# VH-VL binders against LIM domain-containing protein F (limF): the designs that were tried, part 8

Target 1, 197 residues: LIM domain-containing protein F (limF), of Dictyostelium discoideum (Social amoeba) (q86i44)
Amino acid sequence: MSGQNILKCKKCQLEITNKIITNHNSDTFHEQCFVCKLCSTPISDPYFTDKETGDFYCAKCEVIRNDQSKPLRESLGFCSLCYKYFRQNEDILTIDLERYHIGCLKCTICKKGINNEKYYREKMTSKLSNYCCEDCFEKVDKCNGCNSMTLGQTLLAMGKNYHANCFKCFKCSEIIKPNSPYSINKQTNTPSCQKCN

## First folded at step 23 (VH-VL; from e01 with heavy chain Y52W)

Design r03
Fold by ESMFold2, last read:
Structure r03 (fold): chain C 197 residues (1-197), chain A 118 residues (1-118), chain B 107 residues (1-107)
Amino acid sequence: as target 1 above (197 residues)
Amino acid sequence: QVQLQESGPGLVKPSETLSLTCTVSGGSISDYYWTWIRQPPGKGLEWIGRIWYSGSTYYNPSLKSRATISVDTSKNQFSLKLSSVTAADTAVYYCARADYLDYYFDYWGQGTLVTVSS
Amino acid sequence: AIQMTQSPSSLSASVGDRVTITCRASQGIDDDLNWYQQKPGKAPKLLIYAASTLQSGVPSRFAGRGSGTDFTLTISSLQPEDFATYYCLQDYDYPLTFGQGTKVEIK
């Protein structure tokens, strides 16, 4: 058994007795509960949740929901930030194989458009990221675990900032949760979780 | 409140260059498309072209590459130059703003008449 | 370029009348159609975008319909301030193109 207990499905709240589907937040689901509402495709990143119904939507179906009246644009693709189709002959920003409307990619800090090839991304959820232009990146605090920007929620440990998932036990590499006890190796200045003490 | 105002000469001689500036106040020129549209007296509207505030342009092919649009973000202005004008270029010229997602024009200048005459 | 044809070129109507203006695109444009109102000596004013979405502050007597190639603007009960020239605009592809206009006059 892969160390999983008998779990409840996050969507329907009923026990999972067979195959367990796990998302990036370690939530667990029945196989039939973690599918797109419109097309029934199994959900993968990115995906979208209707806050009122709890239904999930894949990226393509979310674009259809956002741009329902624009079927002729389907072949043009969609923006990786707003999940709306592109227009004919539109200025499109392409970075790292992702495409964006020319004005959709904005620095989270200064709100100026990120039209340069240089930008920095901090992924927060399945559909939410912080972005930072080069100038602002030089000014923001960085995670001492991964050296990426820390615009999302952080923890302070040993006098330094970390993403919650970047503060790890030196011995076992498991995440040390916020406010969890840990020890510091006095010789190496490295943290150890309770289990590795 | 965003306001747009055209400025420039009202009379231009044939074969010369028509030059207009649109000044944007009450808002930033950044993160929008900026557009020139014209209307000959008593006639309909013609889209001339637009510029993204960082410089990307698209022009109406009907103007045979005579139009040039530029932006000066430090002055919060954008401009139109139309070369080799003829009497057919006599029109009221409007500047307008469009969002990058929806190209409808939510703010327009008052319009300025430019007459091409010898 | 996508040609936009409005009909009629002009019409006469009385206050309280229902008025319908049509706009036809030379190819499918989804719902990428605007309607603008222009009074003499003034800049055009946006009424409707995305074929049927009223701009903020536009009276509900204005209604847009259509998709694809055929679109209509309807004024359900014409008011004195509605006597103007109306233009459709496609914002589907460059160059953006206007219809030739429809002048709505007092009968």
Scores: ipSAE 0.367, ipTM 0.739, lowest interface PAE 3.2, mean pLDDT 86
Fold by ESMFold2, last read:
Structure r03 (fold): chain C 197 residues (1-197), chain A 118 residues (1-118), chain B 107 residues (1-107)
Amino acid sequence: as target 1 above (197 residues)
Amino acid sequence: QVQLQESGPGLVKPSETLSLTCTVSGGSISDYYWTWIRQPPGKGLEWIGRIWYSGSTYYNPSLKSRATISVDTSKNQFSLKLSSVTAADTAVYYCARADYLDYYFDYWGQGTLVTVSS
Amino acid sequence: AIQMTQSPSSLSASVGDRVTITCRASQGIDDDLNWYQQKPGKAPKLLIYAASTLQSGVPSRFAGRGSGTDFTLTISSLQPEDFATYYCLQDYDYPLTFGQGTKVEIK
């Protein structure tokens, strides 16, 4: 048995013997198990999981599920963070053409509301961003390549944090990928890729 | 354990400005709507208006020419000013808290009677 | 503005009675309706929000029903502490508006 990996569906816990569907966490699923519970369409980002049942929901169906008692609100649109409808004549926060309830966007660190005040954004996925108020941004670790905040996953190199695309050879400016060999000039404390010494 | 307490003069002369402050304790004023509601003696409740803690306001159209709600986050307080008062403005004034998703009022002050008379 | 009409304006009842109060909105408001209880000299107290959701700490003898324009508050077995004035409030659209109140008195 050469490194046998029994692929189990994360949803139903049964072995997968046919087409394998994977998500960004490397979880594996049967094709029929990774669909929206309400509309049965294949799941793509953004999607939502019911903690108790393990069911998945697409963005539109999440809004329907959250606010099924509020059909008159459908024409008003919904918050891009909590996926609930807006109310009539509500104050709405608009950031980069995305709409939010006035209190839904909060600093990832201190949880204070963003409120159209100065803020910093770190885009994590197509549906997920970290936000940081000005006060917390001045305290947070920053990428040593681009000086933007590093609340998401980072590469640790030379004892410092970098975004994956920000750790570059000093000589040629090419990205040094994780687990790729590189040299350190101890006098200047600068990295060089394999090709540049 | 959030508590709200109204304060201000209990007697205001006609044509003057009614001014009340609501002090919030046991919780932060941030991330909530803050509301003024009044009740004339022996009568029903009237919503006056509300403020988001960062300053956005909405007023009952019946009062919007005379009412101003403001917030002071450093003091954990919000306030009502009602100008050009008459005897019809005699009421118990309540402050109340509402969430930004669900607008029901979960915490109320005890109320303060403001009488408008000479 | 959305007008909220309560019925009746007052009623007399005995301990143990089943009491029903009606609230009607001048337009559809989904389930965006609250019920409040107010005792003399006290601030209103939230009983029910979203038409039927019981607020924490409120006795289960209180029940709300309705959607759209017609809503009811029912007290299944009236207790001495339930003699009060009850108000509905729509929180569908600004300005938020209360019904005129229903006074529940001891017979």
Scores: ipSAE 0.490, ipTM 0.802, lowest interface PAE 2.2, mean pLDDT 87
Fold by ESMFold2, fold request of step 24:
Structure r03 (fold): chain C 197 residues (1-197), chain A 118 residues (1-118), chain B 107 residues (1-107)
Amino acid sequence: as target 1 above (197 residues)
Amino acid sequence: QVQLQESGPGLVKPSETLSLTCTVSGGSISDYYWTWIRQPPGKGLEWIGRIWYSGSTYYNPSLKSRATISVDTSKNQFSLKLSSVTAADTAVYYCARADYLDYYFDYWGQGTLVTVSS
Amino acid sequence: AIQMTQSPSSLSASVGDRVTITCRASQGIDDDLNWYQQKPGKAPKLLIYAASTLQSGVPSRFAGRGSGTDFTLTISSLQPEDFATYYCLQDYDYPLTFGQGTKVEIK
């Protein structure tokens, strides 16, 4: 009858009494509320949100929104970076089975185009990535936990840079949060959280 | 601001090769399409072809493979060679910059007249 | 190649007149159409791209309309600096092709 801890749909603000859908931010939704506004298909990554309306759009429908004046291009496919259609017979950059406009893929650091050259990618969200050309990758700071490039906020610990999720207790593998106390085993040069001291 | 300037001989003999260079100043040649367009005196405009700054080309079939466009990024220049010219190739030649998404020409050179005569 | 047919070939008008120039494509090209203005002895200058989007710095008296095969450029109140030749260009597919031009002359 009465329910404390009522689980509410983030989209419509009404109680969820049946199947619960959870997104990457741990928001909860009715199954029928986490769908594309234009085509009503269930949302999967990548997806897009209109901040004014709260509506969701799948990748295909986001391309339609971006290029609604260009219906003849629909069969040509779209760029995996800018989500706009390709043109007839244009130069297309294909890297790891992903397709891009020839000028869309740029090194995050030096801003030069990546023209069928080797590159490094750091995914930040389902639709946002950092890219790095080979020359710039040689000079970029790397995480001492995972050895991948670090272009977001980093943690300085034991005199070295880490991703926030890569500085872990050696004994329990739990993340040691920024400004949390930890100890160092000087023989092995490894950190331990306070619980494992 | 970005400026384009054509240079090269204004007079070319029939059957020889027309050669023009476009120098880009006030900006980098990188990350754009670079285009040649011509206009015979008193007539309309004809798109010749374009090059992506890393070397990919496309040419107007009407020129029957006589056109070659090249780019030299170290000199911030791109060039046109048109072989086996005739009087029909007499025109003002323009260089122009195009975006890779919308293909419109936002910057043009002033144009250079090339006359083909014996 | 996509043929672009522009009309009229020339027209005479007075300062203050509304002028309309048409451009017709031989096939559908969505809104992939540019308009350029060219004055004697000068390079063409971009006015409009994507059929209706005004380039930065171009006066609001210029307006483009159309999609598919039929496009228009309208000058709502002709000014002395607008006497020029106007070209459409399709940028839908290679080779890019221009219309034949429309010369706008003072009456």
Scores: ipSAE 0.518, ipTM 0.813, lowest interface PAE 2.0, mean pLDDT 87
Fold by OpenDDE, last read:
Structure r03 (fold): chain C 197 residues (1-197), chain A 118 residues (1-118), chain B 107 residues (1-107)
Amino acid sequence: as target 1 above (197 residues)
Amino acid sequence: QVQLQESGPGLVKPSETLSLTCTVSGGSISDYYWTWIRQPPGKGLEWIGRIWYSGSTYYNPSLKSRATISVDTSKNQFSLKLSSVTAADTAVYYCARADYLDYYFDYWGQGTLVTVSS
Amino acid sequence: AIQMTQSPSSLSASVGDRVTITCRASQGIDDDLNWYQQKPGKAPKLLIYAASTLQSGVPSRFAGRGSGTDFTLTISSLQPEDFATYYCLQDYDYPLTFGQGTKVEIK
């Protein structure tokens, strides 16, 4: 049985009593706290964090910020991961029709650079940057719910790893959020959410 | 702390090939542009070329026909070969590490003087 | 290749003086400019990148400004250890190119 844990917002440090937003790092936020600083739109992957202020920026606004700082490079395009403009004659990695700086796209597991020869992408995570190299693919744990790689949002429950969205109530099929209480049916070894308990 | 150290002959004859090696310690050769820069005595700095740890190279057009940069990740080294040297190639040669996004050189070797003379 | 022109080529100053060095690019380079300090017999040292970002460990008396084609390095109060040659570097396009350098000497 999972106990009731008080979740705090990583941004404002206050308790989250309503909707919980969880990022790929398993940090939790208020819905109103996990928004883009520029457009105030709720953040979705990929997003960027200002290292100085801690403010979040959506992909669109990050491009805008980048554009404002580097107007001469607008025609060269930008990296699908960091959204910084490319430089003249820069090495660019193209993966799945997306362009990256040569050093930007890395294996989520071993942090080595991804190459275009053989790679694997996590299917269940919205973050496009969750890639796995060939060497790590065989070693990476698989989600007990969907059997795909667990590279992004994952939780450990009942001794198994799940994508955050794959851990569901057996009775109502609703997603059991990280750190939310649930019960375990001892006979079937299945989880049930608090509502169904 | 990352350290770079140049090594190779300090004297090369005209028309021969200059060969230098940069040994990187305190970190692995990865995720950076490994670069060669030279400085003739009493003169300014000249960028020679760079290599990504996977082997992608770019050379100064002024030296492209003569310069070859290679990397050996197993030895944590990268090298410079400059063919058909003349007195104009006499310089202090530096190896340096460059960030792949911002391109600044944050770590340098101490430099090694290579003199081209008969 | 992009040409970088520094001015002055040399200057004499005293400890405590405000020193300004300029670098001009032959074309626009956004903020892709670095400043390096080199002392005799030593390798260059990174001071500033992205035109205005101070490298970690560099004293705050150093400041970089500018964008496009005109850039400046300012030393607000020259210290004894600041007597050296300074170089700008453009990293906007290959080949990377340095300015000719500015030697800061003791007056």
Scores: ipSAE 0.712, ipTM 0.907, lowest interface PAE 0.7, mean pLDDT 90

Design r03
Fold by ESMFold2, look of step 23:
Structure r03 (fold): chain C 197 residues (1-197), chain A 118 residues (1-118), chain B 107 residues (1-107)
Amino acid sequence: as target 1 above (197 residues)
Amino acid sequence: QVQLQESGPGLVKPSETLSLTCTVSGGSISDYYWTWIRQPPGKGLEWIGRIWYSGSTYYNPSLKSRATISVDTSKNQFSLKLSSVTAADTAVYYCARADYLDYYFDYWGQGTLVTVSS
Amino acid sequence: AIQMTQSPSSLSASVGDRVTITCRASQGIDDDLNWYQQKPGKAPKLLIYAASTLQSGVPSRFAGRGSGTDFTLTISSLQPEDFATYYCLQDYDYPLTFGQGTKVEIK
């Protein structure tokens, strides 16, 4: 099922005929189109998108873009979520070794602040997470692959909810990507990718 | 639209505790700093302190810990208590809202005059 | 605490004049400065934050400049409704502190 179909770059909308770069949402790009607007380095998580221009910014350049007028606050560090510098003596939320503005970290379901209360975490990438407060945890849908909560974007397959990386071929255990064809063994109710079919 | 309204006694005797409540309507108390600011008659503005809606406070050292700010999220209200008042505490008291990223005050109450007198 | 000093304490000007009010911080505060307008018997109203960013709905005749320790508020063409007292506020560090105010009187 592999091959060079007509793939379009999400940034420029032109056909990709060479190397294909894929982000965490499975969008595809040219190598030269998935780079930081300010420093031209390849984008990796976390990264930021300007809603008006569609340009991408790496975490370092997002700090520069947001708070370049605040040189005295540089030594205070910045929020791991919004990438703006902290103020003197402000309340901060520390989770693991990451620091956040007190109001930046919110439950994905109810939008209440986490406020260093009991919480549940879903990692979206190696560096990004969604959070769920204790009250909402009992109501959240769970992945049918790993039985952990699903807070971010999910895959609906076989009428069930999955994390993108949790819908796997029963025979080879490789991830079955969204929109990829698969078959179902009706006796075991298990999916198989096309190559294992 | 968000509206703030101060309420409480307009006259307080010396050595007693001044107590004011700010009622927030047209918006949630969550995710903001809630602030008290005062202005003695004919004088400038003095920041008293603020509270994060979940309870974290910071007070102006000039009040020597006489100030206590509290929040009641179920009533969408926050309050100021100022103990051991003197005539120097006579002022118009304002409540105000500040964002957690930028501390400018976008919404203010109308203000309430509190006079400290025998 | 960071002390904010405004100058002048009062001024009189005619309609149409260009008016400039200054505010000086006792230490560097980057651009963490607000300007507020207060009319008699009313609460203060935010005009400018981050030293130069005009709040929504504020007329363009108001302009803020400065960074570090020295800041100005300029009214490019004074109108009768601009009679008020103006305050700067630093929001760099606690306690937040206001300048003593500048009363603008229309003569």
Scores: ipSAE 0.392, ipTM 0.741, lowest interface PAE 2.9, mean pLDDT 86
Fold by ESMFold2, fold request of step 24:
Structure r03 (fold): chain C 197 residues (1-197), chain A 118 residues (1-118), chain B 107 residues (1-107)
Amino acid sequence: as target 1 above (197 residues)
Amino acid sequence: QVQLQESGPGLVKPSETLSLTCTVSGGSISDYYWTWIRQPPGKGLEWIGRIWYSGSTYYNPSLKSRATISVDTSKNQFSLKLSSVTAADTAVYYCARADYLDYYFDYWGQGTLVTVSS
Amino acid sequence: AIQMTQSPSSLSASVGDRVTITCRASQGIDDDLNWYQQKPGKAPKLLIYAASTLQSGVPSRFAGRGSGTDFTLTISSLQPEDFATYYCLQDYDYPLTFGQGTKVEIK
């Protein structure tokens, strides 16, 4: 198919012909493929994926799945990143009123823990963020759309680095999704989405 | 492959300070708890204390504040100082690694015997 | 501190025997229990964590069970390399505490 990308469900690898569900990394899914394994509710952030089975779990079901054998920890609360209960007398990291295990927040680039006061955040959703330590911040690539750092999945388009949501049609300003077709005006070096072709 | 190796004097005089270093190779010291455990000859294991690689410590109260654990991330090492030692502190000393989610010890040093004798 | 009591303190067994070691905590510790094996002159080796989860590379003849205060380690068919001292450890709360050990000896 010349000049056209086929949208495929990340879960089942089949073409999406109806409603398209998109996650924070711009992966696409059938509506029925993006549900919690235990409770069947539609997935929203935050959610968890079993790496061996590919199954998804919502936040509530992940806590149940993780800690069914740890009833004594219920009163201690749980980590806002991994959704496991805290232990008695544990070192807890608190950032912006949210609590985390001391080792759960990591620099996206070097994978060392975010233990010091100085860090940089790339907000992906209301509940999901990527973090960067001060040392790695000086080395990180910038988005050519918004000129802020890129830590998560990036799009290389027209030889330039972009956040997935920052590569936009010049004519209509709509986001050009990864693997979506677009054209280039060679005189202005600007992209146009399929609808504006 | 992560490996831990204890080093330090094998003989310490009473009332002096026992000082040991654990060198971590084949992996980074970052993002783990680092632990000292000892075993008197013919006896069981005693947890001494642990340090998060960035400096947070917890010590066994049985040692009455005599233990100090520190980390040198630039050398990939952590250490134990035990002050005011007596013959009761004679033991094989082990260093060990623990994860922050599950506190089991997946890697241990070979152990070093420290004898406290005049 | 949480006291961990192992039973028996020692046992004698033959190759092929099924052996069971118990560990009892002085209070509830959920499933926060580890089992370690130690041979003379060597460091302890992790066998089981979270009461029943087998560490990578540990033979399936080792099995852990229990929650709360009462835990067991079972070796379903004892092998020559299994003659050692076994320790439980609670990792529920600080200070972390070991049981006193169970020595498994050849008959």
Scores: ipSAE 0.489, ipTM 0.797, lowest interface PAE 2.1, mean pLDDT 87
Fold by ESMFold2, fold request of step 24:
Structure r03 (fold): chain C 197 residues (1-197), chain A 118 residues (1-118), chain B 107 residues (1-107)
Amino acid sequence: as target 1 above (197 residues)
Amino acid sequence: QVQLQESGPGLVKPSETLSLTCTVSGGSISDYYWTWIRQPPGKGLEWIGRIWYSGSTYYNPSLKSRATISVDTSKNQFSLKLSSVTAADTAVYYCARADYLDYYFDYWGQGTLVTVSS
Amino acid sequence: AIQMTQSPSSLSASVGDRVTITCRASQGIDDDLNWYQQKPGKAPKLLIYAASTLQSGVPSRFAGRGSGTDFTLTISSLQPEDFATYYCLQDYDYPLTFGQGTKVEIK
């Protein structure tokens, strides 16, 4: 058949172009995304889902996990970065409606803890944000597309740094994905995507 | 690599304030809990309290608010003050480092005996 | 405060014996239990954390077990250097509290 709709993996939200794994709710997954969290083997019935994380566990690992569960801490919640439960009366850092162990959130550049009130957040690129401390903010590189700071991995293109979504074709303004082919107009030093060649 | 060393007077008079300093070397004081623990001669261990390097404290209620722990990040040190001491406060005092996830004490000072007597 | 009760308070054993020390919490503490060894005149040394996780550099003859309220430290084959007092510590809730100690004598 031709003209099929694009299928997306419910776990990672990326397109499925190969083998499709379907669960009991008709959700679709990549084969590597529908695996046991503990042992990484492909999930088959029976399996278990952690309602808090969305992770899957095979029957063997669910038994193992229950033996090592910390049920007295479940109601205290968990760190948004390391996913371990909080302890009773623990110091908890709250930033942008997310909770962290007091030492888990670190400056992306210098790796010191984000404990003081002054910190800087990278422009939203995913649910998780990169942060830097005030001292490192003064030294941070900027994206040549949007002129805001870059903290994580960047695209180096034409000798300059960009956020992954900030390197665009000069002719059509479409994003040129990392590792996608492009050409350079030698007279203007501007990039063009494959379609505009 | 990390080393902790207690310092301060070994003899304190009753009703006065016991004051100790722990100097951290071979590592930074940042990103850890810093703890005081004591042991009366011939007896067991008692947790006194701890401080997060940026200032948050918790104290053993058994010390009836007599304990104060402080940190000086510029000197890589933290300190204990225990007010209104009696002979019952005679002990070996240890400083220790604790991880923020699993609160176990991986590094200890050698301990310093503080005797409370006239 | 959570009370930690160790037993026995002391024991004597021969080199090569298997030794077991117990620690009981006054309430559930999950696996938030440390074991420390203290030799005379020295600071305590961490042996085990999270009830069963062996600290780096600690001999494999030491083993911890338990969860909830009942915990054990086992030395599978007692060595002469294992003469010491052993303490459990709960790190579940403040104030952190130690057991009263178990003195192990080699006879």
Scores: ipSAE 0.171, ipTM 0.611, lowest interface PAE 4.9, mean pLDDT 83
Fold by OpenDDE, last read:
Structure r03 (fold): chain C 197 residues (1-197), chain A 118 residues (1-118), chain B 107 residues (1-107)
Amino acid sequence: as target 1 above (197 residues)
Amino acid sequence: QVQLQESGPGLVKPSETLSLTCTVSGGSISDYYWTWIRQPPGKGLEWIGRIWYSGSTYYNPSLKSRATISVDTSKNQFSLKLSSVTAADTAVYYCARADYLDYYFDYWGQGTLVTVSS
Amino acid sequence: AIQMTQSPSSLSASVGDRVTITCRASQGIDDDLNWYQQKPGKAPKLLIYAASTLQSGVPSRFAGRGSGTDFTLTISSLQPEDFATYYCLQDYDYPLTFGQGTKVEIK
């Protein structure tokens, strides 16, 4: 009598007498046991298993579960400037992919909060930017290269202000670094780097 | 020092619109939630709503259909209008400044009593 | 709306007494709780924000504690000027809501 290896469900530990579901780990389950804990639908790849409970979650419900498990404040995100979490109905300023409390992002000039309606940005580095409100922007010097405001360190060349990376060779478009030699085309009043001279 | 002062009629007839103005002195209207709070005689405090200096408002749902808050930055003022008033709207009305991060009310007006009566 | 319940509604105490007022939120509000003092005919005055941060100029005898749903305001030694009505305020979510108040009266 070939000892019929009783196939057991890994979840409920009971014998499987009907349809056998086998996962990618070769574990066997009842059809009714291999379902999402949240939506009760049959599990299909990809799925997730709770390490503590052993419950299965479909991809959609996994997202929901993760969101539900987070404190409300964490789910709302945090300000990129002060790093405090947002509140549910708080006014948020979104610039590109960054979010700020409405009062956190301030005009570099007047120190008032930047509003969503109109603002100007000067990128100083990959991580550092100056922001300016509309009112102040009109009063701020502009870069002769990019026409953006010059609130940070500027290069004075040819009687005009430039961002460091905005003073470029007219011929090859390479950046002319501060204190680097360059020539001026007298006809066009444009700078040329030493290589293009 | 920042000072807030409520102004408006102390008497309003039923079904009319209550209108109050808060004048801010000692500082500009900026970077705070300018808030209205009321207190019926002998009762507790009720938050009415707030406005950001750029015009963003939030109202207590209990009053949302009747309350309008506006701001005039040029005059350093913000206002409250409450339509269709009843006797239940009789209260001392306070304007206050709220921090935009911690939401606490650090400066208050002295309050103005508005009585709704025929 | 989040409901704030203060306890007690009123209490009588003597100068020098330790007074404790409690405020309970209907849900978790982290530390987003303020305490205000109001004297008759006057606007409320901020005492404590963020559950435990003492406002500038407020005497050190005032202390706020708590997080989540249960909060306390303690006056370590009651002074004559402390007889007033105290309110808690949650600023966790809109609408902002006050407790019903606690009147501290002289015994």
Scores: ipSAE 0.711, ipTM 0.895, lowest interface PAE 0.7, mean pLDDT 91

